VHH binders against Interferon-induced very large GTPase 1 (GVINP1). Designs and how they scored, part 19

Target 1, 242 residues: Interferon-induced very large GTPase 1 (GVINP1), of Homo sapiens (Human) (q7z2y8r1479to1720)
Amino acid sequence: DKRLFVLSILGLQSSGKSTVLNALFGLQFTVSAGKCTQGAYMQLLKVEETFTEELGFDFVLAVDTEGLRAPEHSNKSKDRDNELVTFVIGLANLTLINIFGENPSEMQDILQIVVQAFLRMKQVKIFPSCLFVHQNVGEATATDQTMDGRRRLEQKLDEMAAIAAEQEQCLDVTCFSDVIRFDVNTHVYYFAHLWDGNPPMAPPNPRYSHNVQQLKSRILMTATQESRGNIMKISDVKSRVQ
Short names: E, the ipSAE of ESMFold2; O, the ipSAE of OpenDDE; V2, 0.75 times the mean of E and O plus 0.25 times the DockQ between their complexes.

## First folded at step 12 (VHH; framework vhh_7d4b_2)

Design i1 (from h6 with L101T; at its last look DockQ between E and O 0.85; V2 from the best seeds 0.00; counts 0 for: pae E 3.9 > 2)
Fold by ESMFold2, look of step 12:
Structure i1 (fold): chain B 242 residues (1-242), chain A 121 residues (1-121)
Amino acid sequence: as target 1 above (242 residues)
Amino acid sequence: QVQLVESGGGVVQPGRSLRLSCAASGFTFSTYAMGWYRQAPGKQRELVARISWSGGSTNYADSVKGRFTISRDNSKNTMYLQMNSLKPEDTAVYYCAAGYTWLTGDYFDYWGQGTQVTVSS
């Protein structure tokens, strides 16, 4: 009966997902979240009644996942993570992809899973929105993001798209922008370190707060765009989750 | 750095009007909901009016409905409160606030320093 905007967040274990969610919405999933499947937790957030007309939805469903494990460690863990990622991406209007640090192996692991999931959504003609949140990117701040970092991420995404396209026999996919609507300059948000130094003596990093502000603005813009189109009712989501 | 600066307060007689302004800087104004709060001496701060990020939706405290009008000009990064038919009960420090307030129970993230409005004969 009520309209629902679905937001999911994905990332590797210990990647700072909960910190981002807390900063964005003040959420603490372990306190109020309901478990919808193994590995996924959901929390329903009510939109203030005076704004529902303008926004086009009545509730936000926040979906948090248990952290993903690196694919090369376990065949069982890889299969579980692939199923979970496909489920939450297919459910969500917007998915945040949380990446922590610049470890090339860890970046490739998460990107590989995500790109394959989005390619599968394209094949069934589901086109969810996606934003990347890249935390702790060395000494580059979110306000001092580099062209080299964006170019490297775009190149890696294109590589993963080409590999997935071969595996799925998709001849029309050559790069990541063929898989999903994506612009590395507008769909990637870089976050500074949360603390300026080592806790507990370090003060909070003000650049992190600025990064949160920028991401909040983009999420709201995406949500209003999605509400003009294919917004889901609560009963439809409830049935799909069961 | 986010900055909210109120202006337009003063001392007026009952029945007169004042217009408050809140100039904003340091954030993308058009994506933030805005509001006016007030605090009388010895009382808790209370909501007066709030306005959505586009200006399309507004909400008012019952005590000011029909007398006060909140508005915003996103091209000038400024929010306004037109206060007509002022009463002594409207005497307070008025604060400008900004934040994502589209969820129930959300609080404003940023606050101004306030401007005094005094209504007395």
Scores: ipSAE 0.129, ipTM 0.514, lowest interface PAE 3.9, mean pLDDT 75
Fold by OpenDDE, look of step 12:
Structure i1 (fold): chain B 242 residues (1-242), chain A 121 residues (1-121)
Amino acid sequence: as target 1 above (242 residues)
Amino acid sequence: QVQLVESGGGVVQPGRSLRLSCAASGFTFSTYAMGWYRQAPGKQRELVARISWSGGSTNYADSVKGRFTISRDNSKNTMYLQMNSLKPEDTAVYYCAAGYTWLTGDYFDYWGQGTQVTVSS
């Protein structure tokens, strides 16, 4: 019975989720403009045998998900999204929350759903980890922007946590860190543009590669930490999906 | 800028020992798996040894197992290869490598310039 670390990614449609997963692990999830991933796609990655003992798991299950707020599901989109997010977060040891751009409305939408889902997990004593990936961050004000960006994100998460707490009648939750282990300084990663310039002639942005490496490092660290207590066996995963 | 700088290579007689060092800079050393590769003339580059981030796990090529020891000091951002009982067939350029190679099939991301090791009578 092999041990699995489950990594999932959530984000709005066309936010670059699959691209991030592909870049992280050399995967081949379908990346197409305008194409909506239906449901969840999973890929099993084998851990190097040398490191299985140290890591505490044998495989990584990477889960790519349908984009949230997909136009194709406009009438039932909110309920569907909530179900999907809850399912994915519940399944995963670590969930990447992918945010693209700086649109406040889009950010609000995804954060609300995500925070609600994590609160629900807490209520049932499931404590998954999460990392935020904020893509399409401009280079010019990287340091200041990141600091301000982090503050804004934290504030927004706290607001969403308060709202969710009221909805769920959780009196002990006042901020997002009450819902899940979270540090805005270590759990948020800002990604540069994938391309240096305008495609199709633009070369890959080296900074993007660097960002991917940083995230990968954090994922590894998180995985190592999780393996000490919450690693699922394949048999357990089967039971959860059924 | 990421740099890996090998040192400690040289010419030795069979049966002797060498210790290679790899000084790393420009990245968070403790989060990278490290490895040594070697390439002999006319041959393909081959993995000699690999070491995990913490140093808790090591792997060796069969040809060097029991003779070579890979280690690292994360406080010094340095990886080492102790090479004992050297043989002529160990003659090669030895390369330091760094990467997130925790998945099967992963490749090292960074490489040193290499250091020449020559074992000859």
Scores: ipSAE 0.520, ipTM 0.791, lowest interface PAE 0.9, mean pLDDT 88
ESMFold2 (binder alone), look of step 12: mean pLDDT 84; pTM 0.859

Design i2 (from h6 with Y107H; at its last look DockQ between E and O 0.29; V2 from the best seeds 0.32)
Fold by ESMFold2, look of step 12:
Structure i2 (fold): chain B 242 residues (1-242), chain A 121 residues (1-121)
Amino acid sequence: as target 1 above (242 residues)
Amino acid sequence: QVQLVESGGGVVQPGRSLRLSCAASGFTFSTYAMGWYRQAPGKQRELVARISWSGGSTNYADSVKGRFTISRDNSKNTMYLQMNSLKPEDTAVYYCAAGYLWLTGDHFDYWGQGTQVTVSS
């Protein structure tokens, strides 16, 4: 009976992903009764009742995934990663794709799985949104948000969309923006290093805090633009887990 | 660093008015819901009013409805509380607070240091 906005984060297990979730949701992010047996953790966050009609939803369901590409089970981990990513993207209204560093090649296989999952969602007429978050980039890159880095990511995503389109026999897809609504200039965020130096003696990087504020603003805007009635409860999500 | 600085408090006679201001810095003001809380000596802190990130939705404690008006100016990163027809029971330290709207209940992320309002003759 309550409306849900589902927000997910995908990426390698890293301090940057967990830190972003804590920055967005605070210390209240914990494992809830609806936890998955494998692959994902979920937390239900109540929106302040005064604001729910302005927003169009009553709760945010935050979904944090376990690490991708487990070393011990490389063949089985790719099948597991594919299943997990497809489930999470299919569930979420907005998915954050967390990429460590400035080089998308570090996440090549995961990006391919993500692009394939979005293509599958398009084929079944589910239209989720995504944002890319590049963690632990140099402060100059995080400030300038260089056009070269954005062009390289866009080119890589377009190449992966073309490959996925051929694999899925979807001939009307030639680039990533054919798969989902995507603008490399507004859907990609760069985050500086969390600490200004070497922990634990280093202070927090103030540029990282600014990057978090920019992401919070974009998430709010996306949620208010994409809001819809969604009656899924945590128990419904639990029954859908693998 | 995040700062919320209240101003406009003082000593006034019953029936008069005051306007409180809360100046915000160190975060994206237009993304956060804002609120005013107050605490009288020996009492628990209580909600006075809250306002959405856009200013489009507001809520007031029953004890202040019709007398107090919350507002915000996102271009100046400032929230206001217009307090009319002040009563002795309005005497308290008034705090501004900011919260990302996804948090449960009355939880807010940032709080100011407070400004004293005293209503007595």
Scores: ipSAE 0.562, ipTM 0.815, lowest interface PAE 1.4, mean pLDDT 76
Fold by OpenDDE, look of step 12:
Structure i2 (fold): chain B 242 residues (1-242), chain A 121 residues (1-121)
Amino acid sequence: as target 1 above (242 residues)
Amino acid sequence: QVQLVESGGGVVQPGRSLRLSCAASGFTFSTYAMGWYRQAPGKQRELVARISWSGGSTNYADSVKGRFTISRDNSKNTMYLQMNSLKPEDTAVYYCAAGYLWLTGDHFDYWGQGTQVTVSS
C-alpha cells in the first residue's frame, strides 16, 4: 500500500492554475485560453525513489480544478464553487490558492470561498495546509508591494474569517490563523509574469522559473511535515472518494 | 539558443580525481536545477547528482555518495562535479542537464553533449 501526498490547486477561471501545476511537475494540464477545466483533473506522479524516504510518501496526486466563478455556471455558481472547493480542500494535504492579478473584487471572491471551506474543515477536525500563489505581480513594486501586499492579504483573510465565523457560529475564530495554520510571510508566494512581454513573441520570464523553484521548496517542506502525521495511503484515498 | 557544454573529462587511474564543468548559456542559469547524468556502454542513463537552483539542496546516487560533490556558481553560469576516489565502474559519458527537477524524477529540459570519463588501470 503506497503512500500518497495530495496537492491541489484552486483559483478563478483563467487564473493560471494549470500553468502553475505544469511548471511544478512538468505536466500537461490543459492551459488553453477559453477552455476551462471541468471538475477536477488528477494526475498521479511517482516520487523519485531517492526522495521517498525523506519525504515519507511514494506518490503525489496533483489535482487541477475547475476555475471558480466560471461564467458557464452563473446560475448556481456559488453553491457549486463552494462544494468544489470544500471537496478539493478536504481531499488535499496541501492546497495552492491561486490568485491572479490585483483585482480586489476577484480576490475577495476567491478568499471568501476558500476561507469558508477551511473553516468547515476545521469544524470537522480536518487541518489541511495551504499556500497562496499570487500571480502577475508587477516587478516595479516588488519590494514595497510585497510587504504591503502581504499586509493587505492578511487583513482581507482576517476579514473573511470573521465573516465566515459569524455565518458558521464559530466563536473561537477571529482571524484566518485561527482557521488554519498560516503565516503571511511564509505561506504567500508572489509570481512574476510568465512571459517577458506580450505573447506570442515574448520569451519566458526567467523570474517565473525562480518563483516556481521557491514554491517547490515550500511544497517539499510542507509535504515533509504532513507526512509525519497525516499521510494517506492510496487505499484510504479511494475510500474517501467513494 | 540553450547550450550546455561539458568539460574536464578524461582518462584516469582508479583512486584519482576529476572535476567536470558544465558551462551554460542561452537561459537564466540561476533559475534552473542542474544535474549530472552518466551513461556507460550498454547501460541506461542514470542520475549521478542534482543540485537546486540556489545550490541549497543536493542529491546523489548511492553509488557516488561520499565520493562526488556537485556544486554551482550562478555568477559564472557553471556547474561542477568533483569526482574523487574514482572507480572503473564510474567509466561513462557524463551529461550535464538543466531543468525543473525536484521530486518526480528526470524532468530535465536541456542536455549537454556529454564528456567521456574513463577510469582504468
Scores: ipSAE 0.086, ipTM 0.480, lowest interface PAE 1.6, mean pLDDT 86
ESMFold2 (binder alone), look of step 12: mean pLDDT 84; pTM 0.859

Design i3 (from h6 with T31I; at its last look DockQ between E and O 0.74; V2 from the best seeds 0.00; counts 0 for: grease 24.4 > 24.2, SAP .766 > .668)
Fold by OpenDDE, look of step 12:
Order: sequence, then C-alpha cells, then structure tokens
Structure i3 (fold): chain B 242 residues (1-242), chain A 121 residues (1-121)
Amino acid sequence: as target 1 above (242 residues)
Amino acid sequence: QVQLVESGGGVVQPGRSLRLSCAASGFTFSIYAMGWYRQAPGKQRELVARISWSGGSTNYADSVKGRFTISRDNSKNTMYLQMNSLKPEDTAVYYCAAGYLWLTGDYFDYWGQGTQVTVSS
C-alpha cells in the first residue's frame, strides 16, 4: 500500500494553473489558452525510492482542475464549482489557490468558494493545507504591493470566513485562520509575469523562476510536515473517492 | 540563470582518487536532489550517485558502490563526488544534475556541461 502526497491547484479559468504545475514538476498539463480543463486531471509522480523514507510518501499526485467560474454564471455552474472545489480540497494534502491578476471581483469569487470548502472540511475534521499563489503581480511595487496585498487578502479571507461561518452555522469561526492553519506571510506567494514582455517573442521572466523556487520550497516543507501524520495511503484515497 | 559547473576531473592512474565538485547557482540548491551521471564513449549516460536535498539519503550505482561517495554542502551550494579506487571503466564525462527534491532521476531539471575523468595506466 503506497503512500501518496496529493497536491492540487484551484483557480479561475485561464489563470495559469497548469503553468504553475508544469513549472513545479516539469509536467505537461495542457496550458493552451482557451482550452478549458474539464474536471480534474491527475498525474502520478514517483518519488525516488531512496528518498521515500525522508519524505514519508512514495508518490506525488498532482491534480490540475477545471477553471472555476465566477458566481455570476448560472446557478448550475456555481454548484458544480462548489462540488469540484470541495472534492479537490478534500482529496488533497495541499491545495494551491491560484489567483490571477488584481481583479477584486474574481478574487472574491475564488476566495468565497475556497473558504467555504475549507470550512466544510473542518466540519468533517479534515484539515488540509493551502497556499495562495497570486500571479501577475507588478514589479514596480512588489514589496509594498506585497505587504498591502497580503493585508488585503487576509482581510478578504476573514470576511469570507465570517460569511461562510454564518451560512454553515459555525459559531466558533470568526476569521480564516479559524478555518485552516494560515499565515498570510508564509502561505501567500506572489508571482511575477511568466514572460518579460509580450509573447511570443518575450523571454521568460527570471523572477518567475525565482517565485517558483520559493513555492517549491514551501511545498517541500508542507509535504514533509504532512508526512509525519496525515499521509494517505492509496487505499484511503480510494475510499474517499467512493 | 541556472548554472551547474563541474570541476575536479582529470587524468589519473588506476587506484588513484579524484574529487569532483559541482557548484550550483541560479536556483534554491537546498530543495533539489543532486546527482552525478557519467557517459563513456559509445555508452549511454548512467546514474553514478544521487543525494537527497538534505543529504540524508544517498544512492549509488552498483559499479561504484563502496568506492564513490556523494556529498553536499548546502551552505556552499556545492555537491561533491569522492571517487576512490578508480578503474579504467570509470573513464567518462561526469555530469552534475539537479532535480526537484523527490522526483526520480528521469526528471532532472538542470544539467552541467560535464567534466572529463580519465583513468589510464
């Protein structure tokens, strides 16, 4: 019975989810603009046998997901998104929440659905980890923007947590950190643009690579921490999906 | 820019020792597994040794087990290969490789240019 570390990514359509996964693991998830990932795509990565003892798992399951839609879409779409997000978060040891750009509306939509899903997990005593990836952050104000961005994100998450708590009748939840272990300083990563300029002639942005390295580091930390107590066996995953 | 630069190669007689170094830059060294590969003329590239990101785990090819030691210093962003009791069959270009911490050898992200090791009488 092999041990799995499950890493998933959530975000709006065309937000660069697959690109992040590809950058992390050298994977070949479909990154094509305009093509919507249907459902969830999974890739199983084998851990080097020599390292399995240190890591505490034998495989990494990378889960790419269909892009989430804004709540302004049909009620049916919203329900589907909720189900998908709940499923993916429930399946994963670590979920990357991908936010693209600075559109407040889009951000709110994603955060609402994500926070609600995590709250649901808490209710059933599932405590997955999450990291936020905020892409396309401008360079000019990176430091200040990052600090302000973090503050704003935290505030928004807390607001969403309060709303979700009310909806779910959870009286003990007042902020997002009550829902899940979260530190805005260590669980949020800001990514530069992938390209330095306008494609197709633009070279890759070195800063993006650096950002990926930072995220990799955090993923490793999370993975090693999770392996000490909450690593799922393949058999467990099967039972959860059924 | 990611760079892996091998050094320490050369020509030695059988039974002698060499120490290879791989200096890494342009990426977070401490989260990458490192490895040494070698390619002899007319042969396929083969894994020589691998070391985990922390240095806590190592793996060796059977042909070099007991003779070669892979190590790393994360503070110096450097990986080493101590090669003892060298044999003519160890003659090859040795490549430094770096891959994300848990992936198999088939998924190395970065490669050095290689350093020539020649063992001859």
Scores: ipSAE 0.612, ipTM 0.824, lowest interface PAE 1.0, mean pLDDT 88
Fold by ESMFold2, look of step 12:
Structure i3 (fold): chain B 242 residues (1-242), chain A 121 residues (1-121)
Amino acid sequence: as target 1 above (242 residues)
Amino acid sequence: QVQLVESGGGVVQPGRSLRLSCAASGFTFSIYAMGWYRQAPGKQRELVARISWSGGSTNYADSVKGRFTISRDNSKNTMYLQMNSLKPEDTAVYYCAAGYLWLTGDYFDYWGQGTQVTVSS
């Protein structure tokens, strides 16, 4: 039975998730199987056999979702997004939380759902990892502005964790780091604009390429760590999605 | 700008050795698996050797096992191919290639321009 590392990405509708997926995986995707169960799409990526023992897994399952709060779903239950996020976070070893721009109300909505989902995973003793990918922020090379953004995100996550803990009566949770292992300085990645200037006349932005390399490095480190602890088999994942 | 630059090729007599280098820039070298490929005139490109991002795992084509050694130095962003006991059949353009973590088959993200190795008396 083959070992599987599950990586998923979540984000609001039109938040640039496809751009991040293409930047991370490019033409490496294998169209082995797609599954739209609960609004999730899955692609299976085979690891080169020479490397599988060093990595600790044989395949990567990339899980992409329908965009949260999609306009076409405006008449749907308000709980549909919560169910999808909880499912995807519970399935994945690592989840990328994609945030586009600096709109506070959009950020608030996705963070609230995500924090609730991770708290629910803790309650059932599932401990997935997450990374935040914050796209299209101002000058991503400005360390002071990035540090302010990290501090605000950490504060917001801590507030939401405390509120969720009270709602779920989890007395041991007072901040987001009590919910999952989290360090705002190493688990948050800021991406410059994909284009340097106004599209379609703008050239590709080299800072975006650098941001992708940083994220790839963290994903590899996380995947290697997770394969030593809680590796799943392909048969286990199939049963969870069926 | 991503660059893979091969060097160390040349013309040598059978039985001699060469050491190829592939200098990498523009990406995080230490998270990429690397490989050497070669293409002789009139033939398809073929794998020579692979090495994992850490250097801990390697794989060689049967035709070069025991004669060639792949290695890497992540502190110098450089991959190497030590080619011993060279034969005329090793004459080819040698390419370095880099691929991220999830590579399948012979697919790689980046390729170099190649360096000529000619083994002739």
Scores: ipSAE 0.559, ipTM 0.808, lowest interface PAE 1.5, mean pLDDT 78
ESMFold2 (binder alone), look of step 12: mean pLDDT 84; pTM 0.862

Design i4 (from h6 with L101I; at its last look DockQ between E and O 0.64; V2 from the best seeds 0.00; counts 0 for: pae E 2.3 > 2, grease 25 > 24.2)
Fold by OpenDDE, look of step 12:
Structure i4 (fold): chain B 242 residues (1-242), chain A 121 residues (1-121)
Amino acid sequence: as target 1 above (242 residues)
Amino acid sequence: QVQLVESGGGVVQPGRSLRLSCAASGFTFSTYAMGWYRQAPGKQRELVARISWSGGSTNYADSVKGRFTISRDNSKNTMYLQMNSLKPEDTAVYYCAAGYIWLTGDYFDYWGQGTQVTVSS
């Protein structure tokens, strides 16, 4: 019975989810623009045997998901998205929440769904971890924008938590950190553009690689922490899916 | 910018020892697995030794087991390769590598420029 660390990614359609996963693990998830990933794609990755004892797991299950709020599913999109997000978050030890751009409306939509899902998990005593990946953040005054950006994100998450708490009749939840372990300073990663300029002639942006490196480090830290108590066996995963 | 800089290479006689160092910068060293590779003339690059993030786990190529020791000091962002009982067959360019390397295989994110080790009588 092998041990699994489950890593999933969620985000709006065409937000660059697959690109992030590919960059993290050297995978080949479909990244084609305009194509909607249907459902969830899973890849089982074998961990180096030398490191399994230290890591506490034998495999990584990487889960790529279809984009949220996909136009193709406009009529049933909300319910479907909620189900998908709940399923994916429930399955995962760590979920990457991918946010693209600075559109407040889009951000709100994804945050609402995600926060609700985490609250549901809390209610059933499932405590997954999450990291936010905010992509396509303008290069301007990176430090000031990041501080303000973090503040705004935290505020929005708290607002969504309050709303979700009311809906679910959870009296003990007042902020997002009450829903899951979260620190806006350590759980949010801002990514530069993948390309330095406009494709197809633009070179790769070195900053993107650096951002990926930072995220990798955080994922590793999280994975090693989770292995101490919350690592699932393959048999456990089967039982959860059924 | 990520940098891996090897040092400690040179020319030695068979049976002698060398200690290679790899100084790392530009990334969180303590969260990366590290490794040494070597490439001899006309041969493919091969793994020599690998070490986990904490240094608690190591593995070696069969050809160097018992002779080489990989170690790291995370406080100094440095990885080492102690090479004892060197043989002519150990002659190669030795490369430092850093990687996330959760997966099986020889995947590394960063590479040094290499340092020449020559074992000759």
Scores: ipSAE 0.640, ipTM 0.829, lowest interface PAE 0.9, mean pLDDT 88
Fold by ESMFold2, look of step 12:
Structure i4 (fold): chain B 242 residues (1-242), chain A 121 residues (1-121)
Amino acid sequence: as target 1 above (242 residues)
Amino acid sequence: QVQLVESGGGVVQPGRSLRLSCAASGFTFSTYAMGWYRQAPGKQRELVARISWSGGSTNYADSVKGRFTISRDNSKNTMYLQMNSLKPEDTAVYYCAAGYIWLTGDYFDYWGQGTQVTVSS
């Protein structure tokens, strides 16, 4: 039986998350999985056989979602998004949280849903890993020099954690780091503009490819570390998604 | 930023040995798979050998198996190609390559400028 590393990406509709997945895995990956539930699509990627022993897994299951809804502030849309996010986070070894631009309302919407999902996982003693990918941040470069953006994100995450803890009656949670292991300096990746200028006449921004390489390196290191303790076999995952 | 610099090329007689080096900078060397490619005049660039990020996994083109050995020293950010029993057919420009090669179908993202190897009487 073969070993499987599950990677998912979450984000608002039209937030560029499929572009990030394609950039991370390139045009050379093989896709053999299909839709497993409404709103989630799975793509099975074969690891190069000469490297499987060193990596500790044989396949990557990439989980892509339809995207979360932000412009309708309705309970119906939020309930469906919460169910999808909880499923995807609970299935994945590592979840990428994709945030596009600096729209405060859209940013808060995605953060609220995500924090609530992680808190629910904590309540059932599941401790998933996550990384944040913040795309198209104005003047920001994808460097460690963006201190103010990191502080603002950490503050928002802590605020959402406190709100979720009150709603879920979790007395031991006061900040986001109480919910999951998180360091804003190592778990947040800033991406430059995808285009160097205004599309479609602008060429792709070469700094975007550099940001992708940095994220690929972190994902690979995380996957190798997790293969020792939480990696599943393909047969185990089939049982979970049926 | 990323830089791969080959060295050790030259002119040698058939049957002799040569050792190529590739010095890397501008990235975390120990997380990248590495490879050697070669290109003879008028021919396509072809894979010679590749090696995983740790050095634990290697593979070779059939034309060089048993004669060439790829290795790496992550403490020195350097990859090597030991080329024994050289033949005139090994004459080519040899290129160092680096990338995150972990999925079937991946290819190398970064390339060096190349070093000339000439095997002649």
Scores: ipSAE 0.315, ipTM 0.637, lowest interface PAE 2.3, mean pLDDT 76
ESMFold2 (binder alone), look of step 12: mean pLDDT 84; pTM 0.855

Design i5 (from h6 with N59Y; at its last look DockQ between E and O 0.24; V2 from the best seeds 0.00; counts 0 for: pae E 2.2 > 2)
Fold by ESMFold2, look of step 12:
Structure i5 (fold): chain B 242 residues (1-242), chain A 121 residues (1-121)
Amino acid sequence: as target 1 above (242 residues)
Amino acid sequence: QVQLVESGGGVVQPGRSLRLSCAASGFTFSTYAMGWYRQAPGKQRELVARISWSGGSTYYADSVKGRFTISRDNSKNTMYLQMNSLKPEDTAVYYCAAGYLWLTGDYFDYWGQGTQVTVSS
């Protein structure tokens, strides 16, 4: 039986998720991994046979979602987004939370959705991992990111956790560290703009390529760490989806 | 700027040994799988050996098993190929390559310029 590392990516509409997937893996589309639910798309990626013993898994299941907060901002649409996010986070060994730019309003929107999903996972004793990826941050923001900026982010996450805890009726949760294991210094990544100028004449931005390499490194480390005790068989994933 | 620089090639008699080195810079070496390829005159390029990002897993083409040894030192950002019991058939330009090879396919992001190995008597 084959072992599976499940990697998912979540993000708001127009947040650049497909760009991240292309940068990490290149687009390879197969028919073997069909759509499991409304709004979730899956692709099965085979690990090089030489490396499977060292990694501890044989396949990567890449899970991509439709953009959250569709143009119709109804209560029914929000309920479906929350259910989708909860399902995807619960399925994955590692979830990438994709955020476009550093807009505080946009950041709060996706954090609320994600924190609610993690609270639901905590209630059923599932503790998945996550990384936050901020796309298309300006050169000034990328160079000015400091310990102070990360401390302010952590404070904001604590505020969102408290708000979500009231909404989910989790009275034992007062800050973000009560929800998931999180270190703002190691679990948050900032990506520069993809192009240095305007396509099609513009070359790829070297800083973006460096950011992708840093993310690849963290994903590899997380995957090898998780293979020691958290990796499922393909049959187990199928059961979880059903 | 990403660079892969091969060294250690040369002319040698059959039965002797050479050690090739590939010095890497401009990327996070320890997250990349590495490989040695060779291209003999009039032939297409072929995989000689492959090594995982950590050095824990290796692969060798049948033509070089038992004679060649691939290794890497992540602290020096360098990959090596120890080539023993060289044969005239080993004459080729040897290339180092780096790629995200934990997935299937020979997807290599970076290639070196090559170093000539000539085995003749």
Scores: ipSAE 0.361, ipTM 0.693, lowest interface PAE 2.2, mean pLDDT 76
Fold by OpenDDE, look of step 12:
Structure i5 (fold): chain B 242 residues (1-242), chain A 121 residues (1-121)
Amino acid sequence: as target 1 above (242 residues)
Amino acid sequence: QVQLVESGGGVVQPGRSLRLSCAASGFTFSTYAMGWYRQAPGKQRELVARISWSGGSTYYADSVKGRFTISRDNSKNTMYLQMNSLKPEDTAVYYCAAGYLWLTGDYFDYWGQGTQVTVSS
């Protein structure tokens, strides 16, 4: 019975989720503009043999998800999104929360759903990990912007946590770190734009590759930590999905 | 042109220490994972140690755990291998490698020419 680490990604439609997964695993998740991944797409990847002992698992299940707040599902979208997010987070050892751009409204929508889901997990004593990937962050004042960005994100997460706590009648939750293990300095990764300029003639942005490597490093660290207590066997995953 | 140049190898007695260095050029050093491989005569090349781009993650082969330390200085584009308590079985050509560490494998794209380490009485 092989051991499985489940990595999932969540984000708004067309936020570049599949692009991130593709960059991470060299996979060909459907990145086509306008085509929404329906539900969840899963790929099983074999861990390198020399790495299995260190990591404590044999396979990685990469889970690509349907974009949240898809226009096609406008009327039932919130409930559906909540269900999907809850399912995906519940399934995963580590969930990547993908945020694209600086639109406060979009960010709020994602964060609200995500925080709610994590709170629900906490209530049922499931403690998954998460990392935030914030894409398309302007280069202009990288350090200041990053610091400010982190502060803003943390504040927003805390606000969402408070709201979720009220909704779920959780009196012991006042901030996002009460919901899940979270440090804004170590759990948030800012990604440059994939392209240096406008495609199709724009070259790849070297910084993007660097950002991907940073994320990979963190994923490895997280995976190693998770394997010590929460690694599922393939047989267990089957039971959870049913 | 990508270059990895190993140095610090030599002949030492058992129990002694050596420090290997790998000087990198021709690529963005700080974005690559680095590793040391070794190949003894008649044996397959094996991973000795690897280090992530930031140095935040390291791996050691069981045979060298507790004795070897891999480190890097990104400001100098240099990776190091401190080898303590050397044993005859550590005798090999040591290769510097640059690439990517990931769940699905260690992908090393660049290799040095190697440096000989000989541990003998």
Scores: ipSAE 0.256, ipTM 0.606, lowest interface PAE 1.1, mean pLDDT 87
ESMFold2 (binder alone), look of step 12: mean pLDDT 84; pTM 0.862

